VH-VL binders against Probable Rho-GTPase-activating protein 6 (rga6). Designs and how they scored, part 9

Target 1, 235 residues: Probable Rho-GTPase-activating protein 6 (rga6), of Schizosaccharomyces pombe (o43027r312to546)
Amino acid sequence: TNLCKFTFPTPECAPPSLLLPHIFAQCVHFLSLNALHVPGIFRISGSGPVIKAITEYFYSPPHFWLDETSEIFKRIGFPSYIDIAAVLKRYIMLLPGGLFTHKDILNLLVPLYVDSSRVKVPIDIRNEMAALCFSQIDSYVRFSILCSLLALLHQIATRTQELENGMENTKDSTLMKPEALGIIFGPLLLGNSSTDLSKSCPSGNVNDLMRFETEKARVEAKIVEGLIIHWPEVL

## First folded at step 24 (VH-VL)

Design i3 (from e4 with light chain W94Y)
Fold by OpenDDE, last read:
Structure i3 (fold): chain C 235 residues (1-235), chain A 123 residues (1-123), chain B 107 residues (1-107)
Amino acid sequence: as target 1 above (235 residues)
Amino acid sequence: QVQLQESGPGLVKPSQTLSLTCSFSGFSLSTSGVGVGWIRQPSGKGLEWLALIYWDDDKRYNPSLKSRLTISKDTSKNQVSLKITSVTAADTAVYFCARSLVYWDYPGDFDYWGQGTLVTVSS
Amino acid sequence: DIQMTQSTSSLSASVGDRVTITCRASQSISSYLSWYQQKPGKAVKLLIYAASSLQSGVPSRFSGSGSGTDYTLTISSLQQEDFATYFCQQYDSYPYTFGQGTKLEIK
């Protein structure tokens, strides 16, 4: 896999000199600069053919760069930011083994971000503990992917907030709030965590297991929502 | 099959203590993630959450009534009890018990309810 | 406490109608919202959990949607047995709170 050095446009949101696959770096770059305000970003499905074409392009050396002059665009047209976002999302979805090598990462993060009013973790401690969890990522590439993604999502969330603050009376449901982003990326980032459902589900019956999975997804969403909101402090 | 059934005195005098019992079957309160809660509904009004007890004996109370509420469980009997002290006319309501499943130590909703028991506070 | 407000306390509809009930939270509840059906003399029934997940055994004509503070219960085609009172509940945080209820009556 060809990697490139990547510097996130907003230094406070990511470590310097990240190592990213070209396809991922390009997506993050374009989205960070141009798509922070795009309604429905990551929620709206992109064009399958476009996503496929872009993906194949990057997996066919020596292709490692996309711009307005790229030949691929003559064939498939200019992709929308929704398409680019979809490429990024798909990349994460198909990442072998996920971002985290620790199978119990969800169990480690749940107490931090899921407030059952049983244990209140101070925000600063939560952030530090989250960072420690991320330190378990063995691959700097995966770490870079995580950091760059969360940085991007944080930017989107921030922009959304800014836009909402400017719109006193109109809640635009199309804007991607942290909650919405969490719903999307929660399962994508944490869904591969091994969970003994038989032990975690109170009854163990099929219906309750289904419920458990649903709630698991919600928990994952909440965790990622929290990470998105507080990402600069976690980093 | 999950079933819950409330039992109470029906009538209670003001200032007395109301004791309610929830008997349930089809699940155990010894199972991790299981909780049983109490909800009440005054006539013609909405639902009010009162208290919740978990398998690990953790208890949650509505802050507005916390000083008057005591929830307890008898796991061996599959029963949960609620006591409300110093009752007034405002405590007249149908009282429900319901099962709550908690996943990942997060609060849960109520998936199974009893039919409720009417309690009237009157002199 | 999180306040839950339903769009209306009463609604009249006919069999076959599409019915929507809205519930608004005073703050974001992160989709930790459930919808219940209440009929006189019967146990309260859970319809929807996690804002949009259909409880087992509930007819598919029921659906839930929403996020943040705004949520909707939809009955695609109202049946005779659906005339009841409907409640939303947040379980995002203690204390759990319910909407005031919406009584669905026959027109």
Scores: ipSAE 0.172, ipTM 0.693, lowest interface PAE 2.4, mean pLDDT 89
Fold by ESMFold2, fold request of step 25:
Structure i3 (fold): chain C 235 residues (1-235), chain A 123 residues (1-123), chain B 107 residues (1-107)
Amino acid sequence: as target 1 above (235 residues)
Amino acid sequence: QVQLQESGPGLVKPSQTLSLTCSFSGFSLSTSGVGVGWIRQPSGKGLEWLALIYWDDDKRYNPSLKSRLTISKDTSKNQVSLKITSVTAADTAVYFCARSLVYWDYPGDFDYWGQGTLVTVSS
Amino acid sequence: DIQMTQSTSSLSASVGDRVTITCRASQSISSYLSWYQQKPGKAVKLLIYAASSLQSGVPSRFSGSGSGTDYTLTISSLQQEDFATYFCQQYDSYPYTFGQGTKLEIK
């Protein structure tokens, strides 16, 4: 089959016994162990030919790229950390129906992670309600993708904080903070929700709709930033 | 097109209550996500946000003035009113009303403003 | 309260110039920032929202940039009608607060 049982390398960061596509599992495992410090990870574009080769090579379970006989990479070059990160992003982007299928997932998450929300949720309840929202994901594979991705992003954010705290005389602004990861992954994770825009837009004016879409993207980024920061508490 | 118009007394004596009305067209306070707020500008000074009221009667006040402010709406007349009690010379300003929309429960800025009305507090 | 600071109170420039106006917040406002234009005797006009998004009907010579605490409004080729005072405003949290304004004088 195309799926594999997956345990995140730091077991406390994700639920045990996840079920992931082989390509996703390989990329998450590799990045979690080797790439928490990489400047521009997920921001910088990877090599198109390498990304294509990885995705096409691993669409069948017997063809794993971690095999020592990875002859394809001899022809086109060994993938960089950035190439592997781009494969993860591409996989999520191309996921049929997106990651969430609940039509109002954005409305459920805004009160939990947006401080200026008109509906406020106490901190002690927030994490349990977020976990309940994720339990509504009707595919264990999609649930597994979300959990493993957030665990990885949390580790990157934690390592970035450790490096900046330890490097007082040098400031590396290319490291990926939770805010930057939220901007990249907000639309990717939440942007495919099926919210009725006419219900959320006071007028049918096209200019108002453009503003609503722009503000949606910023809210999505803020939610994902919060999930990355508070991920251990959500588990 | 969205339009807002302020009306007020022009001149108010100290210690009295200042009453302002915002009349608007091109949108309705019965529509979910719609709000109207008040901002003022003393002569030659910056802008100061005063209050905001939403379609569901949720109200927000600038904390520095909250004890003196009352905002209310009349949805059927497309009007929002602001009262400021115990006025002093420091309340002399141009008063603006403006529309604020809520975006997925996140309150926005002020996308349309009235022309403003001058209120002078003079003994 | 989030304090908004526009360090330049007045700026003089000629038609055709590129002009940059800055705004600094006392804490991160996550790009929840707007720019307004105020002309004497006219309604205040929203130019930019979300730090960089152009409001409908605003000429493309206006642009915004910045993140975190530091934001800028740029007019790429100044026109005679751009004589005005420009304000920034944060809408990250209540109370809403404005910069002191930058008066742009065209020669």
Scores: ipSAE 0.278, ipTM 0.673, lowest interface PAE 4.1, mean pLDDT 81
Fold by ESMFold2, fold request of step 25:
Structure i3 (fold): chain C 235 residues (1-235), chain A 123 residues (1-123), chain B 107 residues (1-107)
Amino acid sequence: as target 1 above (235 residues)
Amino acid sequence: QVQLQESGPGLVKPSQTLSLTCSFSGFSLSTSGVGVGWIRQPSGKGLEWLALIYWDDDKRYNPSLKSRLTISKDTSKNQVSLKITSVTAADTAVYFCARSLVYWDYPGDFDYWGQGTLVTVSS
Amino acid sequence: DIQMTQSTSSLSASVGDRVTITCRASQSISSYLSWYQQKPGKAVKLLIYAASSLQSGVPSRFSGSGSGTDYTLTISSLQQEDFATYFCQQYDSYPYTFGQGTKLEIK
């Protein structure tokens, strides 16, 4: 819980004056500057021992930046970008209570980012409604985590598109498209609604419950994909 | 156990209105997230979605047929009806009703179907 | 409107064979795809939803795969009761659209 004031390296991509846990801030800062091109980032698991070493080094002061001149990297060598991304993903996974605690968040976000929703929202008010949904986050630290993460994921998605524009066979690419990032981060960011499953399943049948959970994960992925793509418009 | 059953006139003359009824059991249209739709299959041809009605009376129609279609429900009788105006020989088909659930505000596929009822349009 | 195409209209196979049936969408449908089994005089049966998820009560020899525009239904070891017509359907957007069907016949 050691917090620091954070400005995203590309200031127009996130609100100013964010408040982040030091380790999260270091990982986001480093990845934003150095790792937008990395194949399989967030998809590939990092090394457990290396992840532990990074988290222990940056969890407590002194406040070092995650760069190649840091003393830890002079002694143990530079960790992979995959390891640093895994630290960031693991931090979100272990966040107590998740990022969104309000059960209605899925119902509010589906019309905004899922085109086949029964409820359609005009594009010109979509971004204002998304910003309102994010104002329901009770913690400025959780809000800061969301903003910095989406800014980073948007940069990765943009860089992936630039690199793949010259490729003839993009299906073989291991670079991270918004769709893949949405699959990884959808349940991680939005998965807090499982406690209200009985209200969402009209029959209460166990097999219907499994269908509802499967469809929930896919909706969560589509929402996060849309947020990544349209992040600058939400700001 | 979810079951749906179609009933219809069997034979309808051209230019008349075709009326179909879907009776179902094992679920209710009073339940949030529940919908019932209609699909048809002309002989030797594929399936064509016609219309869908939800518990909150939200209605969706295939745009190709929208001017001719009316879907309605009677929740107390567990029934959904479909009317098709100004029928022609092209409307000869087996007509199915099927249940569609909404998953987290996202509309789903058709998880349970009736056996279908043949309607022939002939003078 | 999203067009769904099943390029094979009829397929002959023997009991025990591994069978694949393909379905192509005219645009990405993000795995919002279902597979149905139709037998004469019987209600249509949902087999697979979300491209790869097995519906309750469907034997494990059925499986689905694919993403984007290209999808496949596989029957790993064909049984006598599996001879039927198989349809794909997208539920990504209205209007809902179906493939033309693939009839699986005894060889």
Scores: ipSAE 0.413, ipTM 0.723, lowest interface PAE 2.6, mean pLDDT 83
Fold by ESMFold2, last read:
Formats: structure tokens, C-alpha cells, sequence
Structure i3 (fold): chain C 235 residues (1-235), chain A 123 residues (1-123), chain B 107 residues (1-107)
């Protein structure tokens, strides 16, 4: 009931006419325009009370906007970039069944974006296959969330590269590179898959299953890193 | 109980082909995601990866040696073989076989090793 | 090819000591790093995988840390059975490459 039509602020970065939850759309819009440079964005935890207040207040139909004119911000003050990013993360985290609900999504994406994958897909067909994977998402709202999120993360990664080109020592940078964003969003986007570990594990041994669980999170991070870097090519 | 055991000729003359066999138990190469590889160690030197073979007959070779290496498997016997052609004194080493599992199509390290077999190349 | 460097070829230590062994990769390997223990006449033993994850059956006195290009293996309190040679290995990309080894010996 609280969905709205959304056009990403940089139209070439996402499909047109997306359908997003109002709160998600407001957060993505604000961050895309104002917060591509923020150190530690998505990594640093926001204020729990502020996040809850924003979530509760913007549940209502779209007569309330994420700007200084909204009544909540007259009372509490306008939230930080970190708070707004945390709201966006929390929404994804709480999404029933996650964004990718296909039970084998991880096995489909690994050959496309993990360079060290034993089964490699040639670069010239990788992006076509990725686009096909995204077209299989049955929920247009989930598709819209994914597209708008990846567009935002790509913008952040691009801005980070631009800013670090002017820096003397990039090793000390707290700006969010694709690698760091992949670590944060890999489990959030892919960790809710219903993948059957017993069929993916070469033995049913408990020690092997523990190793597979550890390696899963690292593979998820690499996939999302690759998606962020190559997002314009998937469109 | 995963176990691997290497067997080889012990002594090989220069220019001959070195043939090694890895026999293993506690797992099968018919199981998806399973691989077996070969690593060698010359005396007093470091470890050098040679080759890997997976359950689906996918094979990987160290590029520096690829023209001389052939890896193969016999799944029914739980065996993997390595051949090294045109051997020289530089091929004198202890040869190990080891299991390598694939994690979500990402190749892993070597979780179980054999005890190694010494091969000496000498006239 | 990714070069793996263990800057210390040997360490001398006593039972009960804390020991740190270092390993450096020529490029980032994203924590795809393993530590092995080698003793003469015995099979090589995997100790640590994914830079910091302890292999099943390995004593808790072993730990791994590091990220990017710089990694360490730590033994918090040496035991008699820990005197061995320790190798790091990257499994980020082919060809797999190993460090030169660090021999841990009694003094």
C-alpha cells in the first residue's frame, strides 16, 4: 500500500518507472543526490531511535517527504547521512525472503562475477546472462529495489574513485570502495537464498558444511562487488 | 576418514616420463565439487603446485609446466595419476597429492594431504 | 602470478612462548589465505583457512589474522609438538602459490 513510482535521479543508471516502497525511494533519492562522498556510509551504524522514528513516520502515504519541511524533522532535526543509509539497509534486511528468492541464485551468479570461479563465463556474454538473471525476479518491487540499490552503490563507488584520485594516501581512506560495499551487501542481498547446502557440499560431513558456510559469505561479497563495478553494463 | 597415498617409481632416468599415482579413501571423485591436486617440494625448497583434476574432468595446470604435465583420474579405483614428460634433475622432489574442494564454484585450498613420495632423477 | 613472501625463514623459540609468523602477498588476495604445518615424515596439515578460520581438530592456540596483502599466524603458547615448518598459501587465483616457509625450532 505504500508504494510509489520512482525514477532514479540519474536516469541512465537504472530502468525507468521503478516501483518502490515510499521510504526506500525517499532514502535512495536523498543519498543519490547528497551522500555519495560520505566516509563509512552503510558501514557505520546509525542511531537506533532516529532510524525507528524515520521508519514509523514515513510508513504513511506519500504526503510526507524526506526534507526539512516534514513535521518529524521539525521536532527531532534532520537525520544524518549515516542514519538514512541505515534505514535503507534495515529495510533490505527485514524484507521477507530477501531480494533474490531463487533457490539456486548463488550458483547462477558465481560464474558471472567471481574471476577465480572454476566455471567461467566469457566476458562478452556475462552481462547478458546477468540481465537474464535479474529478469527472472518475479516481484517488480524486489526488482526495483535491486536496480535502485545497485545504481546508488555504483554511484558511490564511482565518486569514491574520483575523490581518491585526488588523495595522496588512499590506503587510509574510509570512503566506500566496491570491495567494502560488497562485504556489507553480499550477505544482505544473497544470504537469504534457499540453496540446498547438502547437495552443494561434496560430503554431508559437519566440518565440510562449516567450511562451506564460511566460504559462502566471501563469495557473496565478490558477486556484489562485481555487480557494483559492472552495473552500467548490465543495464 | 580421508586419506591419500602417493606411489611412484622412486628413481627415474633423465628424459623419461615420471608417472605418479594417488590412491585415496574416505571420499570419491564421483562426488560433485571434489578435486585432487599435486604439489612438489625439492629438497630444502618451497612447495610448487603442479596440477588439479576435478570430478567432472576439469583440469588445471601450473602454466610454467603445462606442456610437460598430464593429469588423469580413474574414478572407479579412487585414483588420480600425474605424468611429467622429459624429466631432468630439476624434477627431483617429494611429490604430494592433496584434496581440494570447490566452494560455490570457487576453488579451495588443500585440506588433506598424502605423506609424499620421493622421486629422484638420476643417470 | 601472486608472489607469497614469508620474510623470516627461521625462528627460534621455547615452549610456552608466543610466536608470530608473517606472510605477504604481492597483491590483495581478499583473505583467501591458508596456513599449513609441515613436519618431516608426516602429511602436511591445514591449520587455518580464509586467513582466520581454524580447521577442525586444530588446537585453539593457533590463530590467523590479516587482510589485503598482510597476514599472520600466531601460536599463543608453544607446545613441544609445534616445532615444524609453516607455509602460507594463497587460493585467490591460479596458479596457487606458497610462501617459502618459516621453520620454527627449539633454542
Amino acid sequence: as target 1 above (235 residues)
Amino acid sequence: QVQLQESGPGLVKPSQTLSLTCSFSGFSLSTSGVGVGWIRQPSGKGLEWLALIYWDDDKRYNPSLKSRLTISKDTSKNQVSLKITSVTAADTAVYFCARSLVYWDYPGDFDYWGQGTLVTVSS
Amino acid sequence: DIQMTQSTSSLSASVGDRVTITCRASQSISSYLSWYQQKPGKAVKLLIYAASSLQSGVPSRFSGSGSGTDYTLTISSLQQEDFATYFCQQYDSYPYTFGQGTKLEIK
Scores: ipSAE 0.352, ipTM 0.687, lowest interface PAE 3.1, mean pLDDT 83

